VH-VL binders against q9ybr6. Designs and how they scored, part 16

Target 1, 148 residues: q9ybr6
Amino acid sequence: MSGSVLDEEAEKLMDYDYLLEKLYKKVPPKSGTSEYRIPEPQIIRIGSQTVIRNFREIAQALKRDPKLVARYLQKELATAASYEEESGQLILNVKVSRKVVNQFLQLFMKTYVRCPTCGSIDTKLLRQERAYMLKCEACGAEQPVKPI

## First folded at step 4 (VH-VL)

Design b21 (framework fv_acasunlimab)
Fold by ESMFold2-Fast, scan of step 4:
Structure b21 (fold): chain C 148 residues (1-148), chain A 120 residues (1-120), chain B 108 residues (1-108)
Amino acid sequence: as target 1 above (148 residues)
Amino acid sequence: EVQLLEPGGGLVQPGGSLRLSCEASGFTFSSYAMSWVRQAPGKGLEWVSGISGSGDYTFYADSVRGRFTISRDSSKNTLFLQMSSLRAEDTAVYYCAKDWDTAMVYFDYWGQGTLVTVSS
Amino acid sequence: SYVLTQPPSVSVAPGQTARITCGGNNIGSSSVHWYQQKPGQAPVLVVYDDSDRPSGLPERFSGSNSGNTATLTISRVEAGDEADYYCQVWDSSSDHYVFGGGTKLTVL
């Protein structure tokens, strides 16, 4: 009962935020075939918390572990984050805009997914001793990146 | 009350170095991105460098990359710009600016600016 | 590199409406912010996210952003509005803030 009521209110808040973003910012496809697009975050506000409902889908599009992406956002947003494995949602204990979430997800992709040599997203992130190693499956380049 | 205090610039010879600082108060320092923006005498605003709230991301304009280093010290609530290999073209008033959020969105507060003059 | 184009100057009579444009390729897909700078002073935010105003700013300031042009509109212009105005975007492709060249508003 209370869960369904909260979900319904969260969905109404998400619809409202979505409509506001549509009114104030167009998001047409970029002119160009080289850019990979991740799903747009589906944001719901519950009090002072921000919930990303489609977080698992976003992590899958980034080809990275959802818990890794969650730790990254927790660090960059200076807040506590809780990933709900069964629902695939990320709960952030801060009120944050979709614009800010999108900017950090793009920075995550640039840092931990996209090959800096060839631009391919077909990469693997491997823990090697002390560091993460970004390995490109397309061009073979390997680059150390900061631990999360 | 949000305040950004820039203690001062200086006169430097071409090829020299100078460190700028911006002392912040009135907000949770590490929760906001910050930038340096400069303005040459009689010219427009030019963004120079930015740093995320966490300090994990630094960004540089092409004109200063490799010569300038932005950093922050959360224990001192202070933003820094280390400038090296200075050129006459770097002569400008340098402003520190506070971003609205932890990422690069827009500037809600600006420091008073400090003049840096590079000449022989 | 992404470029924002502003007219160097705009002149308007007191009480009239000033319009300052900011041209950029597909700028309507970005969030545009506007700063006012008076002589000898640091810039001040006057419009953010295309059309929002900071608290305490007169309702005479408004903004719009569509296609290749963003516009700052100042209604019922007063002598105190004389200043340089700059548009700004964050270009996510290059990870750079970009400023327009600035527009000097003269109230005559």
Scores: ipSAE 0.411, ipTM 0.775, lowest interface PAE 3.1, mean pLDDT 88

Design b22 (framework fv_acasunlimab)
Fold by ESMFold2-Fast, scan of step 4:
Parts: structure tokens; sequence; C-alpha cells
Structure b22 (fold): chain C 148 residues (1-148), chain A 120 residues (1-120), chain B 108 residues (1-108)
């Protein structure tokens, strides 16, 4: 199925992002801000739906499976969401502004990506039965996080 | 027509607890974020706490973190603020406010406010 | 924590233009909202997203936001505009709403 192939492609892109982050960690921060920016959501309105055109790019920047990020947005926006594997777009069955989408994506990064101990985004989400554990690949810290 | 009704305030001694409620009507309650904003006598507006439409995110001002808990009950269309370890400086009119969207954007409607007095 | 600075008071004559400023570091990169509060009443939204007005509000209320200063402008001021005005932003770095200290508008 094309699903498995796209999952492998997403994993390869995540590996490239991981390498890029390793290179970044070798450079000391200049101002102490250490703010990592996700791509600005590119929003299109189609009737009652909101389409995030660059959703795959955003998920790759977050180093998470697009389907996981889609489920998160579906839950937080209380709407149905459809991730289109071929186009990389996310379709939300609600009218929502770029500001709101961006706020939840930033909250996703704070909750499920950024290490609370060292601030690194070089982390993994591990599913342990019915819970999620955030494991930092940089400092080794492990932190339980709320389910999606 | 959006309505936010805050039933009443209270007088509490320092160290005590009080629960505020805000009954909402006229909109789909679970689709909108809500906040509590307070105003001490003769002072300005101070944001206290907020909760996303889903209830998945709770936010707190530094001055109340660990002492106050925001919650919502969609079956009752009601927003709550549980206040504990109250201090004299918590004396204020507390407003509930409805956000424009399911996240933190701006307030389009405010409740009438309820006075909370913390004194011995 | 992020701070919004407003002048404590502004006085204008009826029919003139009032300008109330809201200062914040790089505030032009945020969306600023303005609330009007009359004595004994709850606040009322008068400007949102820097310059937009709620339905039914007079066109004489307007806003702008650039650099380090946002401004609420009230043209052709009327006695009924006497109130306290507050600016507000959502600070995504701290996940806090921040209010300015408020400006008392006096129509003399």
Amino acid sequence: as target 1 above (148 residues)
Amino acid sequence: EVQLLEPGGGLVQPGGSLRLSCEASGFTFSSYAMSWVRQAPGKGLEWVSGISGSGGYEFYADSVRGRFTISRDSSKNTLFLQMSSLRAEDTAVYYCAKDWDTAMVYFDYWGQGTLVTVSS
Amino acid sequence: SYVLTQPPSVSVAPGQTARITCGGNNIGSSSVHWYQQKPGQAPVLVVYDDSDRPSGLPERFSGSNSGNTATLTISRVEAGDEADYYCQVWDSSSDHYVFGGGTKLTVL
C-alpha cells in the first residue's frame, strides 16, 4: 500500500532533520533565546473547511508523524481532520484562523517535542500502553506527557 | 445572544478557599476558550487563568499558579475557578470572559463580575 | 514577564480626537485588542486584531499597531466615551494574556 511507502519517506525526512539538529547543537546559542520556529501554516479556506497546505512540512519540522499531529489538532479543535498522504495537506472540517492553528502547533511543540529539562527538540515520543513518554535524545531525560 | 452569569461572590478569611462559577448560554459552550480576569478595587485588569475550548489546555498567571484551578463542565455550560490559599491581594472583582475562538485570541463577551473579598 | 505600558490618563475636548498608546517591545508582531470599561460595568471590546471593530461599534473607534507602539484612536469624542481603556495581547512565549495598566479618558 502507498501508506507504508509514505511512512518510510516521512521517516527518512525525519532522519535528515535529526542530522540538521545535531549540527545545530554544535553551535552555541547567541542570545539565550533558543527559540525554534516551525513553518508558518499556509491556510486555504474551502467552504466550511480549513486546509493546511504545508502540513507535512510542519510535521517534519516538529519531527513527528503527520497523523499524530493531525489527531492532536482534531482533538483540540473538536473537529474531524483528514490527512492526505499524497499531497501532504491536512483538511480540517471547521473554519479556523492561522493564529489559532499556530497557537496549537506551538503548544504541541511545548508538550510533545521540546525537552522540559534541556530545551532540545531532539526527542522521541514513546507509546507505553495507554500513555506517552517523551524521551530526550540530547540529555536522556524522560517525562510522561498527556495522551493525544 | 451570549450571556455569562456569575451567581455571586464571597467573603473569605486569608488561607481560605472559594469556588467561582460562570453559567454560559447563547453559544456552543465547548467550542470556545474562556478566562477569568480580575480587578482589584481602584486597579486595572489582571488576567488570572484561561482554558481552551476542548479543556485540553489550562493556563495560569504566575501569581495564582498552584493556588487556583480552572475547569469547565460542558454538560452544565459552566466555567469554574477553584481558589485556595487565598491572600488579601486576591481581593478583586472576578470576571469570566468568553474568547472569540477555541484558543486564546481576545474576549468578545464578559460576565457582570463577582466580588471576592479576602479579609480577617 | 512581558509588559504593556499605557499613559495613566488622557484628556480631550468634545469633538476632538483622542489617542491612547500601548507600548510593548516589538508589539507590532502581536495582535492588540482594546477594551472600554465604564465605572461599575464590565469591560467591552472596542477594537480587535489591531484595527478591526466589532459589529455595531461606531466607526470613530480605530486602531493601529507598528513597531513598539499600538494606538487606539477615538475621533469626534463624545462625553459617553469617558471610560478606562485597556490594551491586551496574548504572549505566546509565556502562554499568558497581558493587559496594559489602563488609561482613563476624560472628556472635558
Scores: ipSAE 0.641, ipTM 0.848, lowest interface PAE 1.8, mean pLDDT 88

Design b23 (framework fv_acasunlimab)
Fold by ESMFold2-Fast, scan of step 4:
Structure b23 (fold): chain C 148 residues (1-148), chain A 120 residues (1-120), chain B 108 residues (1-108)
Amino acid sequence: as target 1 above (148 residues)
Amino acid sequence: EVQLLEPGGGLVQPGGSLRLSCEASGFTFSSYYMSWVRQAPGKGLEWVSGISGSGGYTFYADSVRGRFTISRDSSKNTLFLQMSSLRAEDTAVYYCAKDWDTAMVYFDYWGQGTLVTVSS
Amino acid sequence: SYVLTQPPSVSVAPGQTARITCGGNNIGSDSVHWYQQKPGQAPVLVVYDDSDRPSGLPERFSGSNSGNTATLTISRVEAGDEADYYCQVWDSSSDHYVFGGGTKLTVL
């Protein structure tokens, strides 16, 4: 029965790696070097409906038409959605949590915003016939993406 | 009320193929994420694959990517897992599982599980 | 790279409190869910969103989650609580469900 020696060795190894990172002033990939954060959805529930108050702001951060993002959510949540241009809010005819909304917005960003070649969010979604083409403004890559 | 029925299971040789099915009832099938979770004999739970309600998004564990295909048929309320290039390490009880919500969070209902044995 | 660490086994006497831990880097920022699995049966959800209970589950089951450790607490343990317990999170960065290795609870 002895586990204290292994615990002590593990702690010293961790401390060394930590100091090495500080010495080289490294920024880990998970510290936001390649991550872009969209605004937190501001959710109001009215009966069985979910209202996203700051939907326009979220769509602007994604650099996509609010109506396109609304159609995406409507399809993925299998519900009716109404975008109000006047107020900039989205009404979903389903009871759904902020966490669920965030997960779908992250999936949207991964599929329709972020360049799969270089990871840049500086992209444009172009419509060609019945396909969408994702054009990266950073690296110049053009990729077909699945229909909404 | 909510039920997930997994008919079958089977014995297959390494390199073979098998399709699993899960018949759902008691909820609006097309609105929920569905997954397959497996458990090797005497081992823990391992998530295998998931699919969105629309079928527009599919997800795979690294261990099965390129070999397994998840799909769903909303007209039959049935979830499928097409398994190809099977290995001895794929031997497990396979559960279909319903997500609590329309996005991936946690599983509120599980099928009874079906045993898949990969052996020569 | 996201791994959930559980002790392989925990033993308690009837009437005592069992604590099963689930370790993960910054797991307190995730929602943790817990499943109970008895031999030959499918898993059953016992705690979701860190601390909520499904309808009909005894109040002696509870959960917490902060920092790098989530904990399932079972108070006034009964022989019928003997089972394997699994923690689970959704890793949004990889789009994967992640399960802990499982903990066997033995009631002495």
Scores: ipSAE 0.006, ipTM 0.581, lowest interface PAE 10.4, mean pLDDT 83

Design b24 (framework fv_acasunlimab)
Fold by ESMFold2-Fast, scan of step 4:
Structure b24 (fold): chain C 148 residues (1-148), chain A 120 residues (1-120), chain B 108 residues (1-108)
Amino acid sequence: as target 1 above (148 residues)
Amino acid sequence: EVQLLEPGGGLVQPGGSLRLSCEASGFTFSSYWMSWVRQAPGKGLEWVSGISGSGGYTFYADSVRGRFTISRDSSKNTLFLQMSSLRAEDTAVYYCAKDWDTAMVYFDYWGQGTLVTVSS
Amino acid sequence: SYVLTQPPSVSVAPGQTARITCGGNNIGSDSVHWYQQKPGQAPVLVVYDDSDRPSGLPERFSGSNSGNTATLTISRVEAGDEADYYCQVWDSSSDHYVFGGGTKLTVL
């Protein structure tokens, strides 16, 4: 239960910050080598909670189940997380910055999405007993990855 | 207030092993990324290793990978660096450092440093 | 690989402005942080996220970052500012913290 007034004000601040970042955006580091990008997290803070409004969109860009990505963030941030399927939002019971969220999403992509052999994001994450297996659909490489 | 206390250090022969520890207080230890940063006598800062709050991610500088192991014990609020196969070039003051946020960004607090000398 | 280049030393007189540069390819697309280290002491954060200051730091310390160069600027330099200064970035492609080589600021 977020107040509508608080949601409205937070959304306006987020829009303004986004526009400022767009106007003064930096050139991506090593822009010639990696070009796949996930959407920037749209963060709203409500009390002691952090809400990622566009979480479903981010999970879709990662080609992974939103609940899996939510469990990953819950574990790495050492907090409780609630994924709301109706709204596509993720609620984290901790105050974290957009930069922190984005770094963990990049680590998730590197560990559980991108093939370390060929760099392709066209991969599947398979559950095998107590482990995860990352299988590349482009080059066929398979490697175990750490559990979430 | 945030405090990082590093009891330890010492003199070790080449090829030897040593464990450093860093006792943390004044913040929620399990929520923050922590690192070890070293400085050889008269030289600059060199990042050595980092570990996520959960302990799920560990990263190492190329110079120490396979020889050093970073770990943490959240029940004791203590960060560790297990060093093995030590070389003369590992001689340095080792600092534990707290990241400002729950991910790798920058260090807001540093321990006092622990001298490790690798010499015959 | 990603390397940050700093001048080894900078000398200024008291009351003048010191500028310490940190060079890196496309460093302007990263966030740069700066540490001050006095002899026998641990480093202290003085500027983070290119231009922000920790609570309690004098406004004399400021930073900028664009293109291939980040700069730490210390205005109205005091004798107590004499120290080594290090720039630092997080390199997401290698998952490493990268430090510059350090700059010794001498206040004459």
Scores: ipSAE 0.016, ipTM 0.627, lowest interface PAE 8.3, mean pLDDT 84

Design b25 (framework fv_acasunlimab)
Fold by ESMFold2-Fast, scan of step 4:
Structure b25 (fold): chain C 148 residues (1-148), chain A 120 residues (1-120), chain B 108 residues (1-108)
Amino acid sequence: as target 1 above (148 residues)
Amino acid sequence: EVQLLEPGGGLVQPGGSLRLSCEASGFTFSDYAMSWVRQAPGKGLEWVSGISGSGGYTFYADSVRGRFTISRDSSKNTLFLQMSSLRAEDTAVYYCAKDWDTAMVYFDYWGQGTLVTVSS
Amino acid sequence: SYVLTQPPSVSVAPGQTARITCGGNNIGSSSVHWYQQKPGQAPVLVVYDDSDRPSGLPERFSGSNSGNTATLTISRVEAGDEADYYCQVWDSSSDHYVFGGGTKLTVL
């Protein structure tokens, strides 16, 4: 059959431009947006679920409780999430790409970790019943942030 | 299948306000991010504002920040752009655009556009 | 703010190959998307994630992205390909979508 997927893939593999682009896609993009880098999410798809295998490592890099980051992703992705304490994995009941997960983790860092005054990630998130307060340990600034 | 319907725009005087709407059908509205993109007469595309699928994040171009407000209503499958303090430079065709995913990735569908003219 | 630079116009004869560039600092580390816009019409996605094509689009449309330049390549150009073409990226540093200035493709 003309236009089969296998025929198309074979033709692409013979194209040097395509091979170079594919190689570049395998290399994680260098983010120029943050001095501090969050570990790239290691994603596994299981049916309709997305598993982030290195979730505990990501939460540790963000200096936040894994359950808090899980609740954040649950809210932003409008899905149920289950954090497994023993394995350190997060199970999301939705199909979601690494790009989207990474974007929300970057937004989490900007909203709940990085000080808007000095840019430091050495901060604490405090629950004050009515709101969350982001307190910078470097410059001492305090900023209310939206609830998770 | 996917449709984005933008009702007609309007003529507004400088300093005035106008609300644009975009009615979505053919997909689960709340699962996808949406944006507004404008195009001044004879000019190129300029991204104006975007909102995540959950509505938890809103983004604005520097030229409209503080003057425009993006919002969405999942019960009506409708995206809104509330424009205030309008300037002659805001004259453009405004497109609503559906993102491929619940965050900002790329636009897979565009509305037909709504002309907004800011003039006395 | 991040800026994407496109040539304002490109002319090509029918059956030849058109190349439209999109320049940006370290653009090869971003995902580049391309839209086609014909007069009086809304834009249409023609290439996404540097080199992927929407279902139903001809293989004549292809893309690449490395270093400081992304390129939209249209082979065996047809009169119907005459349009404005825009590149686009999401700039995560500013949380903004950024469009190139657009390139008018003229098929003579």
Scores: ipSAE 0.631, ipTM 0.843, lowest interface PAE 2.0, mean pLDDT 88

Design b26 (framework fv_acasunlimab)
Fold by ESMFold2-Fast, scan of step 4:
Structure b26 (fold): chain C 148 residues (1-148), chain A 120 residues (1-120), chain B 108 residues (1-108)
Amino acid sequence: as target 1 above (148 residues)
Amino acid sequence: EVQLLEPGGGLVQPGGSLRLSCEASGFTFDSYAMSWVRQAPGKGLEWVSGISGSGGYTFYADSVRGRFTISRDSSKNTLFLQMSSLRAEDTAVYYCAKDWDTAMVYFDYWGQGTLVTVSS
Amino acid sequence: SYVLTQPPSVSVAPGQTARITCGGNNIGSSSVHWYQQKPGQAPVLVVYDDSDRPSGLPERFSGSNSGNTATLTISRVEAGDEADYYCQVWDSSSDHYVFGGGTKLTVL
């Protein structure tokens, strides 16, 4: 929360009648932790290759560089991956189902995006020598995570 | 010709430790996730732990978290379950199971199971 | 933690249709898999992804999944179908595989 918003709201929260009205008539705001969905991967198969057509959109939803997410999938699927910047597609040199792709993208979010302390997705991934540090912009927590 | 062989098992006292092994053949070992599933005598199936094909992710049931460690050795095509702080309620037949893909989807092959008895 | 509920037992006469249910909150949004386990044997996959069958499995085995209930249907039941049947899902919110409690199918 910003200080100016906090200053205005604090005065009203001291009034019991106002607080009662706010609690009973308004949906309470979620405390920093809201459900967040990644776009469904749009998969097409070409021979032995799997193409994720909407990969750029997925990476944007994850708030991470598409090349980083591509490197992650390459490592977890033990295959070569090519990100096409113009089309926004990811080409994987392996036959893999949408369910498996989605599971690894969810695991990427849990490992490299979502704050384990407050659940916020407003985080930064900082590279430090041989490790990555996940820094939460909402609660300030910092967590070391394994390198990709 | 997928085969999962479980040569481990045995009798252990409460508080003891035991390592289970599952020797895999007939498929590209590192391309498939694997799990351990147990079944107490006369009871149903209970998932215990799983590991992704890359070994990059491990998962544990709440009942075993902090006590059991799943691992895999690609040079030996072998899945392991290191069990510590064993309790009587850990007594079960332990099955090694191969997932259909490199992540957790469903089990297409199961080992024959190995009995672990925890008693004094 | 997610829970799958199955009836403990189902009885059916030979040649009839057996239906085994698997109840779970919003289970229709998950993929349900079914395993058959005969006495003294390891489980065997009989239905995956709600309704698909492994290669070589008889067409008598089928499945469905919608709302809060998934169902395994075994038509033209044979004595050899007598076994325990387990439903299973991967719960992505907890990163756990979850099994139902199992249903013993008795063919009388």
Scores: ipSAE 0.449, ipTM 0.780, lowest interface PAE 2.8, mean pLDDT 88

Design b27 (framework fv_acasunlimab)
Fold by ESMFold2-Fast, scan of step 4:
Structure b27 (fold): chain C 148 residues (1-148), chain A 120 residues (1-120), chain B 108 residues (1-108)
Amino acid sequence: as target 1 above (148 residues)
Amino acid sequence: EVQLLEPGGGLVQPGGSLRLSCEASGFTFSSYAMSWVRQAPGKGLEWVSGISGSGGYTFYADSVRGRFTISRDSSKNTLFLQMSSLRAEDTAVYYCAKDYDTAMVYFDYWGQGTLVTVSS
Amino acid sequence: SYVLTQPPSVSVAPGQTARITCGGNNIGSDSVHWYQQKPGQAPVLVVYDDSDRPSGLPERFSGSNSGNTATLTISRVEAGDEADYYCQVWDSSSDHYVFGGGTKLTVL
């Protein structure tokens, strides 16, 4: 919080991008569009199995290894999971809805990705013996997190 | 047939502790999330605590955080609520409730409830 | 903290339609579930995922959810429908289940 904010505002009034931003603020966006978002899981059902077709894309958005996210879902859903490297799909040996999958992916983000101190997603998950440490690259905070 | 049996309940003094149990049958216990929901005399439903099917996630209402601990034992098909530092405002009928899924969605089955009275 | 607002009471004559509202900021983006509770009994699920009904429940019970208001509709009300009704959502922002304050339906 400083007095320089008002001086910079005057300069931004001459910027086309600033004027566009100001115009868009007069038409409220739909809720949830301004936060970092995980792609919606694309689910197909094959017999008793659930296939997440865009799993690689989801793991990339989470900035974590697809195999780690697969192991997490396997544990939380109490089922076997197979990550298919060629197709980028995850096969779960259980009938589960997109809503439940999305809830666990949001919980994964909160637990293993987002810094609890500054909110940054620029973090690394490090192994320390049996435990995991979440290290924030933005603020430097370190947080122990439960094992996967 | 899904059944949730809530033995116990009781009278406890302010500052005391009590553990509630909910014995589940008729479904694969570890595949479903469960919660405790309470209702003070003449008042509405208040969610207290929940636990995911795996037991990997536990959730608490702000009013009980730090005082109550939810847990589950898959070998006994039993849900627990360990209540500590009890207050008069914790007096309520406590229901165990089965979630429809392994995560938090909605409650498809409820136990009959057990009365907990916190009074001197 | 997310709050669900219900009217404390609704009165209807037998055979009429009762509408019980559940107000919440942008509640239309959530899934709303409804429970019926009769005196001395545990709650019973009557509507889930906004508009779906559990097997064996009368088709007189229906639901909708849009914008800032979810509604439980009970058509052709019977004396046996007299009960307290609660709406409920899972608030993913706080990781909390949230119940409305409840609505007492009186059949006159």
Scores: ipSAE 0.632, ipTM 0.832, lowest interface PAE 1.7, mean pLDDT 88

Design b28 (framework fv_acasunlimab)
Fold by ESMFold2-Fast, scan of step 4:
Structure b28 (fold): chain C 148 residues (1-148), chain A 120 residues (1-120), chain B 108 residues (1-108)
Amino acid sequence: as target 1 above (148 residues)
Amino acid sequence: EVQLLEPGGGLVQPGGSLRLSCEASGFTFSSYAMSWVRQAPGKGLEWVSGISGSGGYTFYADSVRGRFTISRDSSKNTLFLQMSSLRAEDTAVYYCAKDLDTAMVYFDYWGQGTLVTVSS
Amino acid sequence: SYVLTQPPSVSVAPGQTARITCGGNNIGSDSVHWYQQKPGQAPVLVVYDDSDRPSGLPERFSGSNSGNTATLTISRVEAGDEADYYCQVWDSSSDHYVFGGGTKLTVL
């Protein structure tokens, strides 16, 4: 015997994968529509610096600590980065284009967020000794990933 | 001025190996992504492999994945392409190309190319 | 697989305008770059990010990109423009650079 219709509806609404499916069913067909999308970086150039104004929003969409994503970009761009907690902005000490920032954020998603076994973004990044382990909350798979 | 010098190249038998090198000068080497692009005799340009400025990411065309390895040495300002299990269809002029930025955007400078001939 | 289609050849008279197309599914959502290659020489960037030009190159070179077609336009064509032209994009879905097959521009 199944549970009540209201309990089943509430459980479905609380399931992240179900919510994503409902969203995509309502979106017009588009290239990459089946993948979770992160916000486009809002970039301002100030002298030799690049400021990502909506960085906190991007990190939230990636489901990762902004400081972790900042360290990743610092490493890949070979520059210093500072995350401003109050404003939610990331300041990079390099001139870099939105296209380059987008490319590394997509690579971050592929490497440190999306489960390679089931495709779910409902994952955790765990530190095991000197390595990072990507654990999927949906399918339970665990994969080692490169340190940041 | 930006210079990319490609001293490698040569004749190799099918199944053999060869390492190409590209010596860079005139820019901060580690700040820019690099690629290898080849061109078979009388044919068009084909992208082979790329590496990010940090060296943290490498990319390969399907035709060479598992056989070629791209790498860089920032202490020598040199880009490498280690080619193994070479086939007649790998015969081409190989160009090293500098990306505009630390990731894959487009090529602003190209080396003069080096001929690799795989005899069959 | 993402494929970029170019006509194999285009012929124009000196002083006229040459148009070289690069067809790709939804290519207007990508940034298209163009290279010129003369016989025995390495390619040279002539247009980047759809319509921008490298410093020092003639304003006769321009580009556009929308829908399923990108176009390289060379106005007031000169004999020295005779070359092969290649379009290129970075395909973020496969993490590959893709080149068109090339177009031979003949100035007659």
Scores: ipSAE 0.599, ipTM 0.823, lowest interface PAE 1.8, mean pLDDT 88

Design b29 (framework fv_acasunlimab)
Fold by ESMFold2-Fast, scan of step 4:
Structure b29 (fold): chain C 148 residues (1-148), chain A 120 residues (1-120), chain B 108 residues (1-108)
Amino acid sequence: as target 1 above (148 residues)
Amino acid sequence: EVQLLEPGGGLVQPGGSLRLSCEASGFTFSSYAMSWVRQAPGKGLEWVSGISGSGGYTFYADSVRGRFTISRDSSKNTLFLQMSSLRAEDTAVYYCAKDEDTAMVYFDYWGQGTLVTVSS
Amino acid sequence: SYVLTQPPSVSVAPGQTARITCGGNNIGSSSVHWYQQKPGQAPVLVVYDDSDRPSGLPERFSGSNSGNTATLTISRVEAGDEADYYCQVWDSSSDHYVFGGGTKLTVL
């Protein structure tokens, strides 16, 4: 009949949502980058400086302005940083390991990219005076986050 | 030269509160992450809470989330653990531990520990 | 939650090699650290980042990490090595440090 296709599709969608709820209850949401991986930082040491050669690629994967990510790393590492727009590299005035850089980039993604409500990375970060607002394009949730 | 001093500890009744402190010296305090690790009598080590060097990130074990608050005061070179809604299972020696970097990497120095007893 | 499994005890004679294992799902993709704890004392770092040693520690302490097992190896064991040994990782998925249950090393 004319309504049968819509009824069958609705039943399948309801079953799917129910299964997602059961999986979510059994398996906690992944807090990090398991589903979406950022590129591994390519690090070169030059004297007392650390250069992240693929920084622009990392910022693109995070879907955020490279200068914003640079300011974040500068603040968390308590050091001066310079983003080179032509080369796409970030220069940090400190010796820091790839492990430490990667940990802060993962924390950046959890704090300023991933929606805490649905886990989607399809989000926008909007600055409102002294605060940032994280808006999710998938579920519509809006959350204030600390300024960088 | 690195030293971590943990003054105090104590006996607290279930449901009570207590603040632990760890006084640091011999390194640039705000450049290193720090944690609290506890050990119940005769048991193994259990990580409780951690804070990044900048203080921008705090982390908690599931067993203490919502009850304990980690903080740091760079003007006093002191790490704190504010404990509330204490339970008998929180009875342990609490160690202050210094990470080797500003993020969570590994502990290069430990304090001597302070005993917290939660009992009626 | 992520779990690290250690044998509760290991016994060795002086001069022999002790091997203490730390089992964890895909632990080879993590950095494993090892701490020594003697009775009444705070823990002391003996191996970090799988195989590196702090300055001043004897070279007879070494480590490895691959697949689902990390191992602390103590060569030419001395009576003074008798202690509890703990492995540790930072689990980036949960943002938690995780410790193994500890292994008591007895030197007979």
Scores: ipSAE 0.631, ipTM 0.845, lowest interface PAE 1.8, mean pLDDT 88

